# VH-VL binders against Mitochondrial Rho GTPase 3 (MIRO3), part 26

Target 1, 175 residues: Mitochondrial Rho GTPase 3 (MIRO3), of Arabidopsis thaliana (Mouse-ear cress) (q9ma88r425to599)
Amino acid sequence: RKVVQCFVFGPKNAGKSALLNQFIGRSYDDDSNNNNGSTDEHYAVNMVKEPGVISDTDKTLVLKEVRIKDDGFMLSKEALAACDVAIFIYDSSDEYSWNRAVDMLAEVATIAKDSGYVFPCLMVAAKTDLDPFPVAIQESTRVTQDIGIDAPIPISSKLGDVSNLFRKILTAAEN
Short names: E, the ipSAE of ESMFold2; O, the ipSAE of OpenDDE; V2, 0.75 times the mean of E and O plus 0.25 times the DockQ between their complexes.

## First folded at step 21 (VH-VL)

Design w2 (from v2 with heavy chain T58E D101K, light chain Q27E; framework fv_rosmantuzumab; at its last look DockQ between E and O 0.18; V2 from the best seeds 0.00; counts 0 for: pae E 10.8 > 2, placed apart)
Fold by ESMFold2, look of step 21:
Structure w2 (fold): chain C 175 residues (1-175), chain A 117 residues (1-117), chain B 111 residues (1-111)
Amino acid sequence: as target 1 above (175 residues)
Amino acid sequence: QVQLVQSGAEVKKPGASVKVSCKASGYTFTSHYIHWVRQAPGQGLEWIGVIYPRGGSEDYNQKFKNRVTMTRDTSTSTAYMELSRLRSEDTAVYYCARRYKYGFDYWGQGTTLTVSS
Amino acid sequence: DIQMTQSPSSLSASVGDRVTITCQASESIDYRGTSYMNWYQQKPGKAPKLLIYRASSLESGVPSRFSGSGSGTDFTLTISPVQAEDFATYYCQQYYNWPYTFGAGTKLELK
C-alpha cells in the first residue's frame, strides 16, 4: 500500500490545522535525527479511496503540517527529505495570506531545486466561502500559469468535503 | 501612521519620460500592493497598474501599450512609476495608493505632470 | 475591460436632503455572493477617500449617513441626511478584475 507524504505549508491562520482536522486522522511526532529542522511537525493520516476502486488499491495519505518562523526563516533541506507533494494554503479573503504563501512557495521551491528533490507543488485557496479577495484570485491564476503549476484548489472554511483536494494531491504524487 | 509621500510636480515636453516616486512609511512596505491611478484635469480616475513590492511583479492597464514601467526599492520603501513617450493627454495628477483587503485605504498626495510644447 | 456607468454627472442638494448616486457595471462584478464594488469621495485638491467597500460595507471612520446597496451590475450610493461637508465628487470603482475601472464621477454641489 503506497504511502504519500504531503507537506502542508502556509502562513499563520490560513487554515492548515483545520485541513488536518477535516482529514480525520491522527497526529504523529517525528523526533528521529531531524533536529536540524526549524519547525514543529504535526501529522494527520487517513486512507483515500476512489469511487469504485477495491480496498487493496487504496492509498494512505499523510498530511504533515510544516511551520516556518514568522520572519520567513528558510527551511533546511533535511526537513524536505521525505516530501512527496507540497501544498501551500492561503486564506483567500486575506491579501497578506496570499502574499506570504507565494513567498513560502518560492522558498521551498528554491531549497528543493538546490537539493535535487523533485516533488510537485500545489496552491490551496482556503476559506473560499468568506469574502474572497478577487485581486488575489487574479494574481494566483496568473502566477500559477506563469510557473507551470495548477490553479489554486479552493476549499471552504466550513465543515465541507475536501475529497477533491486529497484526490488532486494523490494525482500529483503519481505524476 | 501610514503615509505615502510622492515626488514633486513635473513639466515635460511630448516624447519625454517621467519617473514618479512614492515613499511609504508606517507599515511593512512589502506586505501590500501599490497601485497607480491618474486623474486628468476635470476628469475622473484612471487605473494605470499595480506592483507587488515583495516580489516586484507588476500588471499594467493595456491602454498604456508598454509605455509604463513600475519598480520599487524595498531598502527605501519606495515605489516608482515611469511613463515614457509622453503625450499631451498624459497631463494629469498621478497618485500612488496602497491596497489593503478590499480597497485603496491610503493614497499619496498626488504628483502633477504637465505635458506641453 | 468592465465599464462603470455612473449617474448623474452632477447634482445639487440642500443640507438635510437624501441623495442617491447610481453606478452600473457592464457585466456582473459578483463573485461567490460578494459584490466587488467600492465608492470613493474626492474633495477638491485632495486624493480620493474610500467610503464603502463590497458595495455596502462602511470603511472605518466614515459617517453612517453614507450607505451603499446593490448587487450584480446595479449599485447605489445614498447620502442621508446630506451635510455641508459632503460637497465632493463621488466615484464608483469595480475591483473584480484588472484593470480596475472607475465611474466618471458625480459632483455633489450643496446649495
Scores: ipSAE 0.008, ipTM 0.538, lowest interface PAE 10.8, mean pLDDT 79
Fold by OpenDDE, look of step 21:
Structure w2 (fold): chain C 175 residues (1-175), chain A 117 residues (1-117), chain B 111 residues (1-111)
Amino acid sequence: as target 1 above (175 residues)
Amino acid sequence: QVQLVQSGAEVKKPGASVKVSCKASGYTFTSHYIHWVRQAPGQGLEWIGVIYPRGGSEDYNQKFKNRVTMTRDTSTSTAYMELSRLRSEDTAVYYCARRYKYGFDYWGQGTTLTVSS
Amino acid sequence: DIQMTQSPSSLSASVGDRVTITCQASESIDYRGTSYMNWYQQKPGKAPKLLIYRASSLESGVPSRFSGSGSGTDFTLTISPVQAEDFATYYCQQYYNWPYTFGAGTKLELK
């Protein structure tokens, strides 16, 4: 399988758009990513190259941002069937963002379970260039352990530290 | 330039409420946390709470949990702190402060609250 | 709550002196090699001013005569050489856990 679909969940201002832009090689612009309110689906497609891998074996990663409304996700049960891996991004400096991301994870997990879908889930701690909220330091690892997923993957779009995430996403999808 | 401008001095009686405003300018208001810190006369600094840039979430010092309410008006770039059931011990200078990365880099000028019978 | 014990409460010094202020946290405030400690300066009638963040990083615009050190529970602010404008009250602050807490302050006075 050469194409992997990753659904990107997260609250507003968690850095979803920034991540997608970086994935396709667009420059980071914090102010431009505040396109809150668009109902349009946002996705990014690119190949993830690994050292020592022949180009024809490279996998294509599709990042699909899942939009949320105040009343819930703009995601159908059927749409979730296409998910190979789900990431939940939160602003590591914002406790609200963390809580919301955890809630989203729980909701998606429930939907997936009820629908018979199985895919790996990853937490992504974004904006690590900022101070993490205190609870994140103490609770993030505990919470992820409690729910049986890996510890959050730290990234910073401002620092350009996102390359490892894409590899981890692909690896997760293969497992 | 970044600036936080607070409302003027307040004189209140015990049991009353006060609402202090903090108007931000010179930066993206919705990108930064606003913290509130007070300082009683001749005393140190006491952290009151924080309002998050988005989502309307707050965290309060438990000491004030049932008496303090922090709000944010994004349309006017103004943060508010309301303290109810005022006591004489609430007499202090109240500061709003912006968090940037790792610390409070900009502060309001302070609002003096005097609570007296 | 994390208690911040700051010492001394007051200190007298002359211009040109080296002064050291200490702050001890009731528990470690380190995470992944980062200390969640800040230092502030406050002059009478003014709001506090950030001097040092993350225990040892100098805030932009702050003179190099200010320095911070320490990790775990013990932290130090050093001013050397002290200048006339440095006479003020200094506060340490932890942001490792809610609620944020400050030291009681150290007043640096002219000798």
Scores: ipSAE 0.017, ipTM 0.623, lowest interface PAE 7.4, mean pLDDT 86
ESMFold2 (binder alone), look of step 21: mean pLDDT 93; pTM 0.945

Design w3 (from v2 with heavy chain P53R R54S T58E D101S; framework fv_rosmantuzumab; at its last look DockQ between E and O 0.04; V2 from the best seeds 0.00; counts 0 for: pae E 14.1 > 2, placed apart)
Fold by OpenDDE, look of step 21:
Structure w3 (fold): chain C 175 residues (1-175), chain A 117 residues (1-117), chain B 111 residues (1-111)
Amino acid sequence: as target 1 above (175 residues)
Amino acid sequence: QVQLVQSGAEVKKPGASVKVSCKASGYTFTSHYIHWVRQAPGQGLEWIGVIYRSGGSEDYNQKFKNRVTMTRDTSTSTAYMELSRLRSEDTAVYYCARRYSYGFDYWGQGTTLTVSS
Amino acid sequence: DIQMTQSPSSLSASVGDRVTITCQASQSIDYRGTSYMNWYQQKPGKAPKLLIYRASSLESGVPSRFSGSGSGTDFTLTISPVQAEDFATYYCQQYYNWPYTFGAGTKLELK
């Protein structure tokens, strides 16, 4: 498969939009400063090139941001069938962001299970340029261990530190 | 410049309560966690707890969990620490501190609490 | 709670000397290899002052004669050369988990 669809989950201000922008080479933009309510950018598409891999074997990664309403996800059960890999991004400096991301993971996992969908899930610890809440590492490790997924992937869009994330997403989708 | 200014010294009797204030200025108040640390006379530093940036979430040292309450008022850029059921052992200097870049980069001047019968 | 063992409790030095303070934490490193240790200086009647964060990063405005090193469970604060204004009490502090804990402190005195 040359196209991998990654669903991006996360609470408000977790850095979802910033991640998508960075994926397509746009300048860093903190979600917390985006008050225009624009709904135009729900997804980002780009090719992920691997060293030593020829061009025709390059994979296209689609990052699709899942919007959230107060009453839940703007995502149908059927829409989740298109998910090859799911990432749950949270602000590593915000306890509420972490808690919400964990809840989202649980919800998506439940929906997927009930629907018979199988895809890998990754946690993404964003905004590592900020001071983490003290229990972030401990809690994230515990939760990921409990649910059988890998430890959160640390990133900072502000610092441009996202180099490994996209490759890891593709790798996860292939496993 | 960043500044944390705490309320004045307190003298309380055992069993009473005290509420210390910490007024922040020179930065966006809601951008940083506020921690509280105390120091008994001639002793080391003891972490009491933290109130998160947006408020509404706190973590306390279990030693104080049932006696301490931390709050913050965004409108006045002021953080508060209330300690109840005071004991003589609570006699100490109490500091508020801003967390930035993983450490406490700015501290209040300290509030001396004396608990005596 | 994360236990902090700081040593020595006190030491004497002269201006110009090299001094080393150590801190051992029962836990302080994450899966990324990041160490969650800070160092503070405190003078009598004053609030602590941040010197080093993340084990080895020098806080802005702090003289370069201060340095932090270490990883895992063992950390070191080094002052070289010691200046007259450096005589104070120093504390290590972990921020890996609740509750935050401090070392017992090291008092640096003039010989």
Scores: ipSAE 0.019, ipTM 0.635, lowest interface PAE 8.0, mean pLDDT 87
Fold by ESMFold2, look of step 21:
Structure w3 (fold): chain C 175 residues (1-175), chain A 117 residues (1-117), chain B 111 residues (1-111)
Amino acid sequence: as target 1 above (175 residues)
Amino acid sequence: QVQLVQSGAEVKKPGASVKVSCKASGYTFTSHYIHWVRQAPGQGLEWIGVIYRSGGSEDYNQKFKNRVTMTRDTSTSTAYMELSRLRSEDTAVYYCARRYSYGFDYWGQGTTLTVSS
Amino acid sequence: DIQMTQSPSSLSASVGDRVTITCQASQSIDYRGTSYMNWYQQKPGKAPKLLIYRASSLESGVPSRFSGSGSGTDFTLTISPVQAEDFATYYCQQYYNWPYTFGAGTKLELK
């Protein structure tokens, strides 16, 4: 049995919380806990079945939502120590969302290199059922190739099949 | 009008390789992913894999992982699938298909591959 | 892999008939109230054509005489009334897990 820690980055309204809720099949919001003055950790834990694999080889995947404000706050090196895979979610119909996700990837990659951490990074294109912003398509091709990561993994804004994403996260972590 | 036009039929011997092309038109090529599906004579459809928008990353049915390579050329709006170490069981019609939301909304006309010794 | 079992393998009908085709998944293909199930139509010598997605939603341009129903593991495609252009082979497909898998097909023939 193996536990994989996946950190989920991305700008506000890109779909981070919705992804965690889809992973566990319920709402993640904490409506009765109004602790707006502090950053808390949001996470989801479930087992993921690999295609064609017997259930006694299933892996446990932990998705941890990481909130990064638009101001110049620093992500701590200690927070990244547990990361096995980082994903960066953006709204594929919104150029600002794409640019912010690229900035977050650059920031996280810099901190990881300075700390000696090596973990794969994946880009996740949310809301692909909407018309994509044309500049973002060309930019994502250039940027992912330049930094040596795979092309963005698409997921829909409608309730869709996200099981491919979870399997890709596990595959990336196995290296 | 969206069209996917595939390369012509191929006849190959066991052990050879084949590369099938799929040229897209009528939409922005990089806005949707192209999947590959095959259909053996008298059998159902079998998903092979997908290539993402920018290329260089492939996700395959594990049945084909060590024998299939998918690429694309955005300057010509063309996707490619190469299958190596061919065997007679690879005889099939090979389709490219565009994914939209939950389904494959447009398909190529199919490329017939015959593998015989 | 998720196995998709279609029934029947073939059936005969006349124009005007009501026909049903069933598809069973080897495990549930539901997530958050949505079934990850598509239906395709394939005519001889042509590529498949998407009819229904999410088990019951009609693709644009598909006539309302086609309908889909079901959830979990059990799904049905209904054609009522059958028209002359509907004689074809029909496939179900799950897209819940990798690899995507299809049923073996149901051939609808003119009686």
Scores: ipSAE 0.007, ipTM 0.451, lowest interface PAE 14.1, mean pLDDT 77
ESMFold2 (binder alone), look of step 21: mean pLDDT 91; pTM 0.930

Design x1 (from u3 with heavy chain K53R R97K; framework fv_pimurutamab; at its last look DockQ between E and O 0.74; V2 from the best seeds 0.78)
Fold by ESMFold2, look of step 21:
Structure x1 (fold): chain C 175 residues (1-175), chain A 116 residues (1-116), chain B 107 residues (1-107)
Amino acid sequence: as target 1 above (175 residues)
Amino acid sequence: EVQLVESGGGLVQPGGSLRLSCAASGFTFSSHYVHWVRQAPGKGLEWLGVIYRGGSEDYGNEFTSRFTISRDNAKNSLYLQMNSLRAEDTAVYYCAKRYDYGFDYWGQGTMVTVSS
Amino acid sequence: EIVLTQSPATLSLSPGERATLSCRASQSIRRYIHWYQQKPGQAPRLLIKRASQSISGIPARFSGSGSGTDFTLTISSLEPEDFAVYYCQQYYNWPYTFGGGTKVEIK
């Protein structure tokens, strides 16, 4: 009965909304539409179970899509206090998408450190092909190793089960 | 306006060392890659290597033992340390800004001449 | 490492003629290839990205095609400023490699 809050970062068109749609739940805009401009936040909720496990502590996973503006992201420092795990999704075929995701990770890590928040961070490589893009794979492996986080978790652009990603998110939140 | 300026080239004897610098401006240096590429006189282009945003490096196979790339994000600068220089290292050395995994802006280059 | 072989080494043509430049990879690189133009005494200029994609500020007479191992740069009607050396560059796998170049020169 634990609720895990997963914040979903990533640049436009990286696959954030597609991931939320694949996760069985609902997405809706929140009512914080305008202050000085338009903002749009999306949530998806579902329960996640392992087959054959009997437990009185089923997990509820909430994915919150973080809105991106041109020079950052629309998320208050205080809102980050609710984060149990952050994921940074990028289009694995797009250098701008990759570099922007790394920038967001660095920015979120700095805010979390300054605020005393501790939560795991995961990189998610979206739109991966059956044929690898070796330059991008080696670069992301080297960068994540240097930063001290796990190598990016791939999710295929050719219809594949993303349940492995959701399981990894829950595992990260429990450790 | 994106600008890359190489410096540190010159004449050096075989077995010598040089350190090249690349000063960058007009873009967020810490968020971008800049690579070293060289061109021997009258010859084609040769990729030397890259330093990743986390500090690890990749090189063309010939260069892994003699060349070292480093960067200083506070100074918007990329460096190439070249040791045990050989006549075949005579070339114009460019730094080039990465774009879509290729290079959209290049410096003017700095000439390195290795001659006995 | 992946070898790129450009042919011909030299094209001697007149303004207004069509230039066709070939780049062949030693293994499939899908469409992960860029083309550059280099004029004497200048640094290279990015001309075509990802085999066939246009770049803002590059004249429409430049086009690219191909996939797998065989790639072509076409200049539909040569202008005087197009007489230069052209390089292909693969970014499929490390290390990056360039072709040997094709010099397009005025007849």
Scores: ipSAE 0.715, ipTM 0.876, lowest interface PAE 0.8, mean pLDDT 85
Fold by OpenDDE, look of step 21:
Structure x1 (fold): chain C 175 residues (1-175), chain A 116 residues (1-116), chain B 107 residues (1-107)
Amino acid sequence: as target 1 above (175 residues)
Amino acid sequence: EVQLVESGGGLVQPGGSLRLSCAASGFTFSSHYVHWVRQAPGKGLEWLGVIYRGGSEDYGNEFTSRFTISRDNAKNSLYLQMNSLRAEDTAVYYCAKRYDYGFDYWGQGTMVTVSS
Amino acid sequence: EIVLTQSPATLSLSPGERATLSCRASQSIRRYIHWYQQKPGQAPRLLIKRASQSISGIPARFSGSGSGTDFTLTISSLEPEDFAVYYCQQYYNWPYTFGGGTKVEIK
C-alpha cells in the first residue's frame, strides 16, 4: 500500500495540530493559528522517506485529525473503515490528557471491534519537553501493557524530533 | 457526589488475614486509579498500593508480599487482601480516588486492629 | 524511596497569624508534590496540587511554593478551622510517600 491513512485522536491541547504541522514541515509556532476548535477536519499529507531506501519506495502518509464532540467522535462508523492505523496523542505532563486519551482508545477499539475493523493503535506521548517524571512514564507503560499495545512513543514538537514517529506509524500499518 | 466507603475492618490476631472492601459511587469507577493508604493511631499517612484501571498493581515494598489489591468494576468495589498480619498493621485503612496523581476523595476509613 | 521531611513537627500559633510549613525531599522531585490537611477523626483533604496550584473550594489563604527539594505551604492568616495536621506527598517516583506531617495547633 502506497498510501497509509492514520487517524489522529487526542484530547484538546494534546498537540494534534502541532503534530500535523510538523509533519508538513510547518513551524511549531504556526500551530497557534490552526487550533481553532471551529474547524471540522484537519489533515496533513506528506511522503515519509526511509533512510537508505530508494525514493520510489517512499510511502504517502495521511494524518487525519479526528474531532470529538460532546456526543462522541465526529466520525461515522463507516469512516473508521478507512483507518489503517490510529494514534492517540496526549500531553504527557497532564494526567487528564492521558486519561482522556486512554478513554478514547477504549472507545475507538470498541467501535472498531463492533464494526469488524482491525487496525493497530499507538499511543503518542507528546510534549515530553514539559518535565516527564518516572511515575507517569511507568504508569503509561503498565497501562498499555494491560491493553495489549506498545508503550507510548515519546515526542516533542517543540524539540522537532517527530520523524521516528512517522516511520513507526508506517511500520505499524504494515504489520 | 463522589463517595468511598470502606468496610471489613475489625479485630484480628497476629498471623491472621483480613479482606477490606471499598465501595465507590458518584464517579466512573472503572476509569480511575484507586489507592489504599493507612494511618496508624497517632501516626502519619502511609501509602500501601494502587490498582490501575486495567488491573495492574503497584505496592510499597514492604507490602508486596502480604497485601493484594484487587477491584471489581462491575460492583464498583476495591479490595485489600491482607495476610500474615502484624501488630504494626494496626491502622485506619483508607481507600482514595486518584486525582492528578494525588487523592481528591477519601473514604472515612476502616479500623484494623491486630492484637493477640 | 523518596523521603519527605516536614518541619516543624508542631507549630503553635494564634488565629490571625501566618503559618509557614516546610517539606524537604531527599532528592529532586521537581514540582510533583501535593499538600493535604487532616483534621482529627477525618480523612485527609487535598489542599494544594503540584506544589503551588490551587484547588477549587480551598480558601485563598492557603498557598504553596517551591521546586526541586524544598517546598512550603503557607497559611497567610490562620482561621480557627485551620488548626490541623498537614502532610506533603510526592508522586515523582514509586512508591508514593508522605511527609511525617506538621501539626498546627493553637497557642
Scores: ipSAE 0.858, ipTM 0.954, lowest interface PAE 0.5, mean pLDDT 92
ESMFold2 (binder alone), look of step 21: mean pLDDT 89; pTM 0.905

## First folded at step 22 (VH-VL; framework fv_pimurutamab)

Design c0 (from u3 with heavy chain Y33S Y52S R98S Y101S, light chain R30S W94S; at its last look DockQ between E and O 0.18; V2 from the best seeds 0.00; counts 0 for: pae E 11.2 > 2)
Fold by OpenDDE, look of step 22:
Structure c0 (fold): chain C 175 residues (1-175), chain A 116 residues (1-116), chain B 107 residues (1-107)
Amino acid sequence: as target 1 above (175 residues)
Amino acid sequence: EVQLVESGGGLVQPGGSLRLSCAASGFTFSSHSVHWVRQAPGKGLEWLGVISKGGSEDYGNEFTSRFTISRDNAKNSLYLQMNSLRAEDTAVYYCARSYDSGFDYWGQGTMVTVSS
Amino acid sequence: EIVLTQSPATLSLSPGERATLSCRASQSISRYIHWYQQKPGQAPRLLIKRASQSISGIPARFSGSGSGTDFTLTISSLEPEDFAVYYCQQYYNSPYTFGGGTKVEIK
């Protein structure tokens, strides 16, 4: 059985905790979880199943939320070695959330490069049930193209539409 | 009419602390990110930090340890807590509303003077 | 951080003349830049949005252009009220830095 470790990056209230909770069958609003001043790492483990496929070689996906301090990520360079795939989640209704997520992507990419680590990166547009920020989706697509990654994957934890994300994460890790 | 009004400025000694406030009116405060920008006398504009509508904070690199931005949506208020103040922190401090990552409305500013 | 360099530092012109202000970024920022005008004793005012987009209430004589690293603010014909300091500001990455400003003064 293969285990895939996915590191989850993103600014506050981007929907990281909500995504993790949904992955394990819980539904929580990210805003309610932000009041927990705990600096503890949050992770979720579950099996990802494909519809209509019965396999005894199921893959286990681990989502690890990376917390951010004022002085940077609560993640050592050595810890990043365990990353098979990184996702950068942002609130699609918040232009600052987008900018911050892009900034985080650049930072993580730099750290990875300097450390000799190679893993795929995905952008995740969360809270698509809300009105998008004024910057058009086309702009986000253009930016992702410019930095050589796929267009952001839209999700809504509120609507429960996240199943495709987990499959895409596993697919990315295999490539 | 959109309005932002800063307050709390004044004279403070080096090493002291000061808390600035920004009162917003004329728009849905909770729907906007809000920023702090300062300007030393005769100098240019310097971005201090932001708090998003969702409550995410970010700061200029040199301010993360001394300054804290917070907001109270119920009071339509933005705050800047400044600690360990230095002479070089002397400036007019502006709050500004963000729309599509632009600062489209500014307050008139509040003057902070750090001096012995 | 992304550094924005504005040139010239001071631009001396007469009313009716064309003003061309430059802002260069230390790295490519696509079109994620705004321009502001600041008059003495006043707060800055948003002038141009996203490199070239007009702002409601701003006279048509103001225009912006550029992408990547080089940006330009143009005032087609200076009016007396246009003599001020102009700043560019990027929002591509945090921190959201300003340029050093260009002072447009009367010759």
Scores: ipSAE 0.017, ipTM 0.607, lowest interface PAE 6.3, mean pLDDT 87
Fold by ESMFold2, look of step 22:
Structure c0 (fold): chain C 175 residues (1-175), chain A 116 residues (1-116), chain B 107 residues (1-107)
Amino acid sequence: as target 1 above (175 residues)
Amino acid sequence: EVQLVESGGGLVQPGGSLRLSCAASGFTFSSHSVHWVRQAPGKGLEWLGVISKGGSEDYGNEFTSRFTISRDNAKNSLYLQMNSLRAEDTAVYYCARSYDSGFDYWGQGTMVTVSS
Amino acid sequence: EIVLTQSPATLSLSPGERATLSCRASQSISRYIHWYQQKPGQAPRLLIKRASQSISGIPARFSGSGSGTDFTLTISSLEPEDFAVYYCQQYYNSPYTFGGGTKVEIK
């Protein structure tokens, strides 16, 4: 598939916008013109080269930030149908960020299951210079076994770690 | 042996300031988030805030403008700066070590009394 | 913020009896709740983590259950040292909050 739609979930201030800004390419805010905006959707689009592959197999990766309103905005079944890969970013230095990210994963997985949609889910640990909590490890093990996802992918201030995430997203979309 | 020892409590006037200290020993302080929790006489527990091992802070809503948590990992110490104190801030103040986002070790507390 | 309501406020029982303590959250908090015991003049002690997980050094007579909004701490057979105040604490979202406590006292 030439275009991969990746939905980016995570609690507020976990690093979603920073990830989109680091992704080399265009970023569109839904409120880019001055109007009465009610949507918080943000996009980043770029071409990503796969290792050992020439440009005619390059894929366009679209990162769509899913913003959480103060009242807990929930995705509709229709909006989720466009998702090829879901990632769930949490702040590994924040004692409750993991809890929120796990709950978001459970909510999204439930909606996907109820709608009959199947897509890979990835957990992403931001600020990896700080280790996650033991509870996060226990919950990740149970969730990964139930849903079939890998251990959280670390990202940090190192630029190369972010590039590896984009490649892992594409690899997940292939399978 | 894990120990947390609070100090710096005492009597202060309304509107005054006070700084509490918590000295940690028996564990790697720099690897833990640490919290302040208080308990007014005869009342329940109230979470004040946390400082993570990386220095990120979070506070209860009523405390964000008046209280500041800080840490000094070289001294194995946690601090609570309290400003604009009120009578309702009269309480025992505990420092607590985080474990799984809960509190597995607590100090014995230090009493703060705010009165004229 | 998330309000935790503990009931009953006071539970009067004899040694050997089963104690059942309730904690109800104002919104779903999944399993993100801890239980603490506090004896007079002492700091609280962590008893149960994440609704139902055992902690090393805590007697097996203490158990927790629940998910969502309704949580229970059970003491299967009260010992004399179990007469204390018990608090639930949520860590689902900031600010962390405690319930008002349940005092377990000798009948």
Scores: ipSAE 0.005, ipTM 0.535, lowest interface PAE 11.2, mean pLDDT 78
ESMFold2 (binder alone), look of step 22: mean pLDDT 92; pTM 0.935

